VH-VL binders against Apical endosomal glycoprotein (Mamdc4). Designs and how they scored, part 10

Target 1, 160 residues: Apical endosomal glycoprotein (Mamdc4), of Rattus norvegicus (Rat) (q63191r268to427)
Amino acid sequence: SHHMATDFETGLGPWTQLEGWTRNFSAGSMVSPAWPHRDHSRNSAYGFFLVSVAKPGTTAVLYSPEFQGSVSYNCSFTFYYYLHGSEANQFQLFVQAQGLNTTQPPVLLRSRHGELGTAWVRDRVNIQSAHPFRILLAGETGPGGFVGLDDLIMSNHCIL
Below, E stands for the ipSAE of ESMFold2; O stands for the ipSAE of OpenDDE; V2 stands for 0.75 times the mean of E and O plus 0.25 times the DockQ between their complexes.

## First folded at step 4 (VH-VL)

Design s14 (from d4 with heavy chain S103I L104S Y105W; framework fv_bebtelovimab)
Fold by ESMFold2-Fast, scan of step 4:
Structure s14 (fold): chain C 160 residues (1-160), chain A 120 residues (1-120), chain B 109 residues (1-109)
Amino acid sequence: as target 1 above (160 residues)
Amino acid sequence: QITLKESGPTLVKPTQTLTLTCTFSGFSLSTYGVGVGWLRQPPGKALEWLALIYWDDDKRYSPSLKSRLTISKDTSKNQVVLKMTNIDPVDTATYYCAHRGYISWYFDYWGQGTLVTVSS
Amino acid sequence: QSALTQPASVSGSPGQSITISCTATSSDVGGYNYVSWYQQHPGKAPKLMIFDVSNRPSGISNRFSGSKSGNTASLTISGLQAEDEADYYCSSYTSSSTVFGGGTKLTVL
């Protein structure tokens, strides 16, 4: 009922960004062995994923919609990531709460870095916030590397 | 076999606009992660980066020269063009275009350079 | 002034080893581990010799090696040869720019 899933096949869905995350697919890429041969949602060379572009001065941050606060339920966020081809690859997940007076600074909940192999990896975080909040997904790709995301899944306890 | 070659006027008068073209082969500037940059070197001085254009048309400029520079690409012609406005004698330099490979922060292949002299 | 500081010159004899330093004077540059080195002979375009601190492109002699300690990167040339006489430039990036050192003239005596 309150389940929200984004597979990037047609766009970013409810997720937003300023710049730095790009939708792409494996069959469209001839550039690097660091790229996955298939996406996670379709297991296809023509299936879309999100890839972080490492450009000097670029902020590659993806923002969730704002979720309601709760003291009774954990919002569970499941996602798939791919980090390959560079020890300098980095992925970070932050939660940012919205107070009554001001936006709070982001709090780091998850960090992954470097070379993690040639498979999409599943991860999950549980978020408990009394205040409205959003999730920030930051990607930084090292030279010759790949940092990607696919299948962002919010549980039915993540209330818009 | 990546190659790049600069072309444009070799003599320009002060206050004019300098237009330089980089023509390349051996890669496409539609390929994900690649870029082409422009650099210059005044006689007897150090290398200076000017601008960079990526495959997705994203553009980066030297902060000190940003107001004077425009970089553009024509992917179908394998060309990148740099325009510099309000040319001054201190802009006399050898101008280079260079290839930046997949998510690289270095230039692996360079054109031979073209000397541009600014004088009245 | 340059964000990367190099000595203006260095000299050595054939067979000797020499080292050229490249020191980041800005904390933005000093935080980056992506230093490249270029060789430039008179009248010619720069040639990439080292990238990402210590990696050599295909075809570059293993006499050329790179390293980093703190905010100083170093290019070392062992078994010095007459052909190595050239200008050497280090380079890195900041959040807004690609920066180059002032260059070092290597003289092979």
Scores: ipSAE 0.131, ipTM 0.692, lowest interface PAE 4.0, mean pLDDT 86

Design s22 (from d4 with heavy chain Y106H; framework fv_bebtelovimab)
Fold by ESMFold2-Fast, scan of step 4:
Structure s22 (fold): chain C 160 residues (1-160), chain A 120 residues (1-120), chain B 109 residues (1-109)
Amino acid sequence: as target 1 above (160 residues)
Amino acid sequence: QITLKESGPTLVKPTQTLTLTCTFSGFSLSTYGVGVGWLRQPPGKALEWLALIYWDDDKRYSPSLKSRLTISKDTSKNQVVLKMTNIDPVDTATYYCAHRGYSLYHFDYWGQGTLVTVSS
Amino acid sequence: QSALTQPASVSGSPGQSITISCTATSSDVGGYNYVSWYQQHPGKAPKLMIFDVSNRPSGISNRFSGSKSGNTASLTISGLQAEDEADYYCSSYTSSSTVFGGGTKLTVL
């Protein structure tokens, strides 16, 4: 039995991106009041999280490793997100399956937007895919806002 | 508490390179989400945006002037530098540098401006 | 070419209200969601008056208000005072670009 957990304290782990998500922490810098005072994994101002790049018109996309397909619904993904400080904040979670000879279009499983308060929020999705798949996490930060991620956990039935 | 001040030559000859320096205080350009831009205004004309540099060294340029412009930063000196090549009399303008705050789409604090005259 | 069109001038009497429009004039640049307004007195740097269509920075009088309908943003100044006489510029952000209108000279009669 195994699971894949990423807390961002030392890096991105097996997650990848081209650009747009930044590892950061709350202490030691002057930042917007929209930022959390602590990360989720360590509950510390020195603990790391991911924040969506605060540039107008930019969407940050983070990619999971490819997981094996399963006929069971037991593959679950748990994550923590923070959306505060702007009604224009956006966060979306997609699953993208690979067919036998082609990559399928991404399918939206979660969409969150705007102002959701001053706490890390837990969410969980169950992924059903007969084919290998990846998870895509997309963030867009609105003016003066914050869109962040921490503690990405794939269950032990999500097989690499 | 945020202040910016432009400096550089006030008189430049055609075909030379214009170098302007923005020196600022009250913020750091290593702060996540912050940027500094350059703008200009010819006498009696409208404002024109020239370039913008972000905390992570990402750069944006006016499409019509991109080939002539270079923006850079020295975070330890609290400075942003703009270079414009092949200067022409039509480039005569007051040049401003301005602060862009965290995740903002506007300029909230401006320098006083420096008039640059281009003549032979 | 200006992507944002403003009237060249507007005038009003003390105590009255005036409105300055800012219209996206091409399909390539229409529909901007983030509009700012700047006030400029002669010989001075521009001062931010309104951002994100309708928000006021700290210290800006509530006589200044912003709105947007379709592709036209508006700055409204109520209770006109002599000190309001200035040039006013609208600005909008597009992906990777900042665009300014041509400016409007407000005369307080």
Scores: ipSAE 0.312, ipTM 0.768, lowest interface PAE 3.5, mean pLDDT 87

Design s23 (from d4 with heavy chain G101S Y102W L104G; framework fv_bebtelovimab)
Fold by ESMFold2-Fast, scan of step 4:
Parts: C-alpha cells; structure tokens; sequence
Structure s23 (fold): chain C 160 residues (1-160), chain A 120 residues (1-120), chain B 109 residues (1-109)
C-alpha cells in the first residue's frame, strides 16, 4: 500500500552507496556543457539529481533497500536517467537476489551507453522475485560526459 | 587563463622531507570534476606521475611511491601541497603541478616546473 | 608492470610528415581510448597536443593528428616546421596510475 519515491531534493532517502554518486544541481557551480540545465523532479536549475562522478576507474553504484520476494506481485521500478556528452557513458540496472545462504550474482536488466540526447529519459522495469532482492544502479561517466539519475519510484507492490 | 606555479626548496639533503606547493589561479579546486596533479622529470628522463587530488579531497598516488607521498589541498588559498619523505639523490628532478578537468585522463595546463636537487 | 614504448628519436625535413609510435608492452596498460600526447621544448613545461587518441585542444594546429591501431597509438605531424623540434611524450591511463612513454626527440632538418 506504500510506494517509495526518491527525488533527491533532501538527500538519498532509503538508497545507499559506497562512493561515486554525488547529489548536485545545475546552478551549483561551473556546470560542464554535458550537464542538464534542470533536474527532472522540479524542472529547475536548483533541483537536485544524482550524477556519476567523472573519475577514471570509478563505477558509481547505488543500492536500493532490500525488498521482500513474492511470486504474487509485480514490483515496478520507474526511473529517469540522463546520458550526454560522451560515447563512453554507461548506465546499468541490476537486480540482486538473496539466495539460500548467500547473495546471488547481480542480474542485468537494463544497459544504456553513450550519447542519448539532452533530455531526461524515463524507463520502467518489472521485477518478480521469489527471494528478497535489491536494485543496483551503476553509472560510469566518460570524459566530458554526464550520467545522471532522478525520480526513482518503486511501486506499492515493492514491499520493504 | 588557468595558471599554476610550483614553489619550494631547490636543494634538499638525503633523508629529509621535500615539501612543494602549487599555487594556482583561473579555477577553483571546489569545482566539480577538477583535480590537480604532481609530476616529475629527472634530467634527461621521462615524465613520471606522482599524485593527484580531486575537488572532493579524493587522493590518488603512484603505486611505487605511495608510501613516501602525501598530497593535500587548501581550497581557500588555491594551493595544493605535495610532501615526499626520505628524499634520495635519485629524486633529483623538475617537479610540475598540473590541472585536470572533468573531461579526461590528461593534464591540460601545467606549471613552469621547479628543479629540486638532492645532494649531501 | 605498465610500459609505453616510443622510439628514442625521429627526424624529418621541413614540409615532410613524420609519425611517432607509442606501443603498450604490458598486458595491464589499458586506456587505449585515453591516449594523450605532450610536446616539450627545452627548459619548458609539457604542452598538451592530443587527448583521447585523436582530439586536439583549442589552438593546436591541425598538422598534429593522433590515431591508434591495436596496441599502438601514433602521433603524426604533417608539414614539418622548425618550431616542431621538441621532445614528444605519449601518456595513457591504467586503472591505478597515469603512465608516460620514454619520449621521442624530434629533429627538423
């Protein structure tokens, strides 16, 4: 009966990371030409998004909280991403299930790379897992590029 | 527009600690994606990368020299400092600091370099 | 071990073209997409000439071009001029460091 929506305006919410994703906004500094002029949630230069740091050798990974498994419900995840300014940009979405006695390897559900234009792109995945699971959002920013995320929405069938 | 300048001692004795300062203008080391690196070149030899510090205080070091190097920044002074411990005559070189932007794995603006001679 | 191999010297006459190679000799040198080239005149700091294999910074003459094939990157200088006489260094990124080639002395005339 609850959905989980994160717009990054006040923080990461229930999402976590080790490193690599930075919360930022378009008017915050000398923005590179590859950065969006506005976020998606507020349509504002002062609205926050996540950006994958443009550091060589760094893959930014963002982790959802763990959701319960169910064969009866379709957990739907909607998100917005922005890939611009470098052919080496990469974004990947994985689902990682908890097995009997250990964590299973991540399963790739989406892969996007390179130059996808100057607009936030909406995508949605449906997840049906019998076991508890997490979503992993991996970003790699190429030289001169931007890889960003905004408005991460888990449907009310994604049970914490 | 972007300028960097190295300063520090020109003569150092073996076993001492070498401290070099890079003072820059035309950019801020609080700007997203910006870094400043240190490189050196012994007389007649190739360039060697030593260390790099990013706007968010993330630090990277040459694996072969990591135990001897410390890089730090003072964003308010527009300065980056490199310390190298246990100096040896083979560390005689021209030392450069250089700017790195979010755009890549290269150094686009360099200081003039400062020659450091290590002798007893 | 990461190593980039350049010829020690190359030479050409004014108006000719020359090519300087930069070959990876170690299996751990990645970053063929991140090859850069620097020009260094005696007593001066290095100057960026090429980045990301083939891109020129603003203000660099189109006589300078970069390319790669397999594990070898190349800097080509066309229409050689006396002012091109300098040392040229290639550089690439590995996962843990920035690596430079041994340098190539270009003599004009």
Amino acid sequence: as target 1 above (160 residues)
Amino acid sequence: QITLKESGPTLVKPTQTLTLTCTFSGFSLSTYGVGVGWLRQPPGKALEWLALIYWDDDKRYSPSLKSRLTISKDTSKNQVVLKMTNIDPVDTATYYCAHRSWSGYYFDYWGQGTLVTVSS
Amino acid sequence: QSALTQPASVSGSPGQSITISCTATSSDVGGYNYVSWYQQHPGKAPKLMIFDVSNRPSGISNRFSGSKSGNTASLTISGLQAEDEADYYCSSYTSSSTVFGGGTKLTVL
Scores: ipSAE 0.059, ipTM 0.684, lowest interface PAE 5.4, mean pLDDT 86

Design s25 (framework fv_bebtelovimab)
Fold by ESMFold2-Fast, scan of step 4:
Structure s25 (fold): chain C 160 residues (1-160), chain A 121 residues (1-121), chain B 109 residues (1-109)
Amino acid sequence: as target 1 above (160 residues)
Amino acid sequence: QITLKESGPTLVKPTQTLTLTCTFSGFSLSTYGVGVGWLRQPPGKALEWLALIYWDDDKRYSPSLKSRLTISKDTSKNQVVLKMTNIDPVDTATYYCAHRGYFSGYYFDYWGQGTLVTVSS
Amino acid sequence: QSALTQPASVSGSPGQSITISCTATSSDVGGYNYVSWYQQHPGKAPKLMIFDVSNRPSGISNRFSGSKSGNTASLTISGLQAEDEADYYCSSYTSSSTVFGGGTKLTVL
């Protein structure tokens, strides 16, 4: 069983950001040919996804809630991403741990660049952290491009 | 110059707990981003990472061995200690401690000379 | 099985160039931008030769170079010398571990 799943159909759920990621759907406004024709969660032109409106040189960042650390289990995070229409597209996934006296630097676990085709791509990371941590999802969209996210799924070993 | 040196027993019996100490100089384990790790190498085999401790007491363990391993530090003594429980002949190896520069660095830039631990009945 | 695959041995003559490959056998490896290479002489501790795919620590000869293509990282040693005879290990990370290749024995003939 999934402990926490976010499909963006009704909002951001427990994920937070200041700016840069927007909820949108394909049929609402066809902004460019680089946009997907359907979302991943509903396979529908009216289904919602997140799209990065951050341009090259700026980055949109989405933050998970803080999860508890453990030395006994791995937290598994599954997500779907879409990168199309520009070589300047960039997506990165970081894990950031809270140390005893300081917040630690983010650790890069995934990096995807450029043109990766016209399909939602599934990815999964396993996270082991002795300390509380959160996941950071960073996106930059190139000219005429699309960088998007849908279906963020945390396993039942990811403890809030 | 950064130096590290391993110490502990050279011969241990099966089922005992192995305790190894890394004593270092040339850096402080209170410096932001710095860590010290433990690695081992059985005779004629590949290197295997065991555990790592950072300046803020954050700890990482090899998933296959985490139930047997405890890493700790004494910053005032410039020491990092590794304990491995329920030792077995398969644990016979040269054990190394090594310096890691920054939290997000994934390499070990300075290594101790290693200490051979033989596990026999 | 190791998450990183290396050939067991490689050999060359003095003055030649040799290349050692390191191939990820798991998609869980943290990306090929964070590959390091270590040299180990018999009875000695490993020595860092290359980090972050192609970067050389201070004091390491420019005869040693690193590169990557796809899921394979490579260590190239040019102008091969007798003292290069050693075991070479590649290393990278997964989300939960630091991993090493099986090692490659370089023989200088």
Scores: ipSAE 0.000, ipTM 0.468, lowest interface PAE 18.3, mean pLDDT 83

Design s26 (framework fv_bebtelovimab)
Fold by ESMFold2-Fast, scan of step 4:
Structure s26 (fold): chain C 160 residues (1-160), chain A 121 residues (1-121), chain B 109 residues (1-109)
Amino acid sequence: as target 1 above (160 residues)
Amino acid sequence: QITLKESGPTLVKPTQTLTLTCTFSGFSLSTYGVGVGWLRQPPGKALEWLALIYWDDDKRYSPSLKSRLTISKDTSKNQVVLKMTNIDPVDTATYYCAHRGYSWGYYFDYWGQGTLVTVSS
Amino acid sequence: QSALTQPASVSGSPGQSITISCTATSSDVGGYNYVSWYQQHPGKAPKLMIFDVSNRPSGISNRFSGSKSGNTASLTISGLQAEDEADYYCSSYTSSSTVFGGGTKLTVL
């Protein structure tokens, strides 16, 4: 059993991406009215979060490390997201079981769109997989909008 | 075994509203992540996506046709309904309903047989 | 206007290997790495052959494979057989839509 938490304050931790997600903070040079005035982990204008710079027509995808499958119904993923400033904002969470070229494609567990207010929102998903799996977090930011992530927490029943 | 079948009128007149029903089995549209879409193919032409509805009633429409389209579901009857208003001869096509695959690319893994809808006076 | 461009036709002889290309012609196609391929025989519904660039659904022959280089996805059919003669469509996602290529007619000579 191991607890894995990522707050983005020093980097991406064990999470990976090709492009599109950027670490940033509220007091940074790219501030817009749609951006949060603080991060979730530090409650600070200088605390880091992850923001999608992928616009409509492109997608930022963040990948978890591979987990060995849930040991019980208690494997859970808790995260905080922020969607504000555009009806075209999009966020999706997928779980992908191991086995490239298999019949186990990514499974959509969460879909959030548009304008959800000016607070970091907590969400939690329970993951049940007979096979090793990874989590995919996809974000797309609408014009003048913000799509962000902070505090990604895997429960101690998710084996890494 | 997932199966889908389209039903509705095979001949409609210009300006009428076309209503098509997709009846399916082998899955539930209350299952997390599942969706059903509608697509069409005019004779001799390419496939065109029309609309998609997910288990949570989230709806997506083709931007060029969204003002004419309404998609709805009845989860208890295993049915998805597509309505297209102000039908025109250019809407003559084979209409398909399909099960939404679980992919970022929005692929469709099981398809109905299709129903040919001819629009003429 | 097609966001995805395919050749209108391709041909090959039995046992040969052929490739069908699918090129994104617009940067609005956000799913460059998320491409699916469908096979359609005359008068029949499309059948999913490949999803997410290179993944095969259960029951699809390993003679069918998908790949991608830059903004061009490819469907390769090895050991070509008469029953492979069909129309092939690529598909991908944009921010507002699912888009399809114009289709490629494969003729097995």
Scores: ipSAE 0.006, ipTM 0.494, lowest interface PAE 15.1, mean pLDDT 82

Design s27 (framework fv_bebtelovimab; at its last look DockQ between E and O 0.04; V2 from the best seeds 0.00; counts 0 for: pae E 14.3 > 2, placed apart)
Fold by OpenDDE, look of step 5:
Structure s27 (fold): chain C 160 residues (1-160), chain A 121 residues (1-121), chain B 109 residues (1-109)
Amino acid sequence: as target 1 above (160 residues)
Amino acid sequence: QITLKESGPTLVKPTQTLTLTCTFSGFSLSTYGVGVGWLRQPPGKALEWLALIYWDDDKRYSPSLKSRLTISKDTSKNQVVLKMTNIDPVDTATYYCAHRPGYSLYYFDYWGQGTLVTVSS
Amino acid sequence: QSALTQPASVSGSPGQSITISCTATSSDVGGYNYVSWYQQHPGKAPKLMIFDVSNRPSGISNRFSGSKSGNTASLTISGLQAEDEADYYCSSYTSSSTVFGGGTKLTVL
């Protein structure tokens, strides 16, 4: 089995289905004070990450490829997010399983709101599913805020 | 370099429909997150936001003028058009189109020079 | 009746520092953390000077700075120069609209 990790330094990797997210970096002349000074992967102003650019009141959603769990080991998902500049910022992680004939409703696994500081926050979830599944990462940017993602890491027990 | 330029009639009669065109360069309205907005400023008065169109053809209007405004885009021509119906002398103003960066959420970083539209019988 | 209130005019001598205030007067200004400032010379288009309360776009002089305290944002111009004479507008965003202050005329004496 292969370990899938995406640091966004060279592209989106397998995370190609996205709505309201864009790949960017911190260096430049038109950066919001709410933006991180550096990415997480390289700890660099020129390191890339995803930022929510969804319209006000709109949620950005990033979709993973379809995965299958392992029988013997838990599939895990490690990721870093950045919520700064607004108490109205929101980040949510969903798991959506695909049944035999129908897609199940997304299940909320993580929900974060508000101002979390000027640092990338590490989180990890274990995903258990009897069916193939996708991960949904949702972000909503509050006034003056920033919502970002970096270093999305799937364990080798998540079968692509 | 980003540039925008407004064009259209400079004199309009009351009750007519005002059509303004914004032609821009230096960016594409197919770029994710980008928007183009229209604003106006009556002589000697404050700025007022009118409308905004996004890359995905989503449209936003000033609540007070929504019923009179229609914004549209032609991405291939790098143009955005604003139509305002039932024009009145009170609508006399300099009209601006402006660029909204995808990362800004609200502000406009580049503006056209503006075009003065006078409404008179 | 604007959601953002500015003083009608301010004045200063060359070399001085002046401050223009922008106060949210409406409860609908939910996006007051979005504060931008525009400079407008007579007969010219507005120019973005500050965004997100305190950030300067590329090419904007460091003589221009922005801050916020409570429901009041402020634009400070240090080392006042004759070319700074202009109208200044603060702007914010709500869930339904982009709003502007009434503008402040800055006179350099």
Scores: ipSAE 0.025, ipTM 0.674, lowest interface PAE 3.5, mean pLDDT 91
Fold by ESMFold2, look of step 5:
Structure s27 (fold): chain C 160 residues (1-160), chain A 121 residues (1-121), chain B 109 residues (1-109)
Amino acid sequence: as target 1 above (160 residues)
Amino acid sequence: QITLKESGPTLVKPTQTLTLTCTFSGFSLSTYGVGVGWLRQPPGKALEWLALIYWDDDKRYSPSLKSRLTISKDTSKNQVVLKMTNIDPVDTATYYCAHRPGYSLYYFDYWGQGTLVTVSS
Amino acid sequence: QSALTQPASVSGSPGQSITISCTATSSDVGGYNYVSWYQQHPGKAPKLMIFDVSNRPSGISNRFSGSKSGNTASLTISGLQAEDEADYYCSSYTSSSTVFGGGTKLTVL
């Protein structure tokens, strides 16, 4: 079962943006043929998702609340992403340890780049951290492209 | 087919300004996202990145050398120029120009053959 | 010292697999950056072998593979051949700068 699920229909839920992600829906934009035609959570032109609106060469960042340390692989994060319209689109998933005396660098767990077609793509990561942690989702839009997120799901073994 | 070729002086004296030209074909710096970088390699030493210019004239410089470097482009000639002021014998190296395929792509996929620049002692 | 550390040399026999490591030694490497690998034969320009940690450009043999764990990226060459003898460089991007490792000389015995 899911511990925390965010489909963006009523906002960011527990996620916090630093800059550059915007909640939107397919029928609300006509800026490019590369724009997602339907969201994932509702398979609808009127269902919401996040898109990167950062200028090329700048990174949009979204981060989770702090989770307790997880010493097993039972804590998993499932997410849906969209990379279309440019070979230069980038999406990265990081985990950053918390609760230490010094700020720890984020650790890269997933990297996706370029053109992945017009469908939402599902992925899952298993998270193991001896310390409390946050998940960071970074998107960087290439020329004429879009980077999207929907349906961010933490397993019930990921504890706030 | 993307090709790049470096040109400039083979021998330079200390304190002079080094001017290197990269002439390329198979792509245009009017193409969205594209860039050209300059790198160097002293004999027997590691590669070192120097500078990068993008299609929109966004310019990046190595922090340690920024005060000495100027990069520019001439899109109509398919050329990128690097100038390095106050040349010193430690600047003796093979200089390369290389193609950056996109604005957020962090690699160089096509390289020139390189040109050796020797700074007299 | 470079912000990326590689072993100075590695060696292997034809047909074997070898791995070259590339470890970030500065806190500003490996965050949002991608790792690429270049092969350089003597007197030649570097050639891109791997980009974005594990992707091969068109025309690069699948004997070359890349991975990353923590602050360390790895290039693995399987089925070593004499032509693989060269210098290998890793590279990454930190905020606004491109950095290269010190290089690894691969000897095929």
Scores: ipSAE 0.000, ipTM 0.483, lowest interface PAE 14.3, mean pLDDT 80
Fold by ESMFold2-Fast, scan of step 4:
Structure s27 (fold): chain C 160 residues (1-160), chain A 121 residues (1-121), chain B 109 residues (1-109)
Amino acid sequence: as target 1 above (160 residues)
Amino acid sequence: QITLKESGPTLVKPTQTLTLTCTFSGFSLSTYGVGVGWLRQPPGKALEWLALIYWDDDKRYSPSLKSRLTISKDTSKNQVVLKMTNIDPVDTATYYCAHRPGYSLYYFDYWGQGTLVTVSS
Amino acid sequence: QSALTQPASVSGSPGQSITISCTATSSDVGGYNYVSWYQQHPGKAPKLMIFDVSNRPSGISNRFSGSKSGNTASLTISGLQAEDEADYYCSSYTSSSTVFGGGTKLTVL
């Protein structure tokens, strides 16, 4: 397939970060009861997901590769997130465009916080950008909590 | 079984730097999510948290003491070191190191025995 | 001052129940589900008795229980025994710190 799909089973794929997001699975290192018992991609306790280990006052940020701007098509991004166990959990999705002279400020497209239940939740954003852009996924884990990501899928109109 | 033990000087003079070492067994600071913290208790007073270091080398400091504190780890030696600069008599306390079982778990489940540090001229 | 307020002392007779309160005085204290309780005998390190308001570590007697109502967490000790005589500290978090209450001296007579 020509779309970019990342299930984290073998690594980060084309996604990058400095620190704060870690790959893990439920059977390996469940830190708190707030952790999911299964990942989304394999529905397995041995399937990998990303976990934010950013504590209050810091944020883990995951960066997509840079996508080309398009005047013809919208880039669609589908992802699964898990927020459970703490009202202080935070998750934000930004798009950041590359202007002619400078990188533009990130634009917030999604914000989720706190306790959202015991299921992986699907979300989708459509991105319209005439300029090259990347997606930023920001997570901060509250006490007793879990903030996770799995199955990051860019549509065929997201051109690398 | 998890065990921790503090070591360092028992008598320190004002203005010096205090260096304390926590040596532990029964866990590794390479274990996902785990942390080690430092706390102190002046004679007859309440517990005070000083600093915390996690397996990923993330470091947290008490806001009131941050300018004086440095925490570091040597994972291969099972040690965490705390340095406190410009010591004064008010820093006289029993110093503890303690195990944090996970990055999202805000308690200390195992503690060292503590080491009394007296600051006087 | 302490962000968590405890009474300085509490006392009870063997076989009775006592309760120690811990009240958050700042909205920055983590206040929903993240209160822990430590027991400290003279000259000894603190021992974790309760975490996340009401959970007991393995090996802790079920005579010790925790609860929370509004901004006040409580440690209840039932069937008091002489060995329960100790200082008890509550603890929670803020956005920048781990905080402790002033401690409560329990006397068993």
Scores: ipSAE 0.445, ipTM 0.828, lowest interface PAE 2.8, mean pLDDT 89
ESMFold2 (binder alone), look of step 5: mean pLDDT 90; pTM 0.933

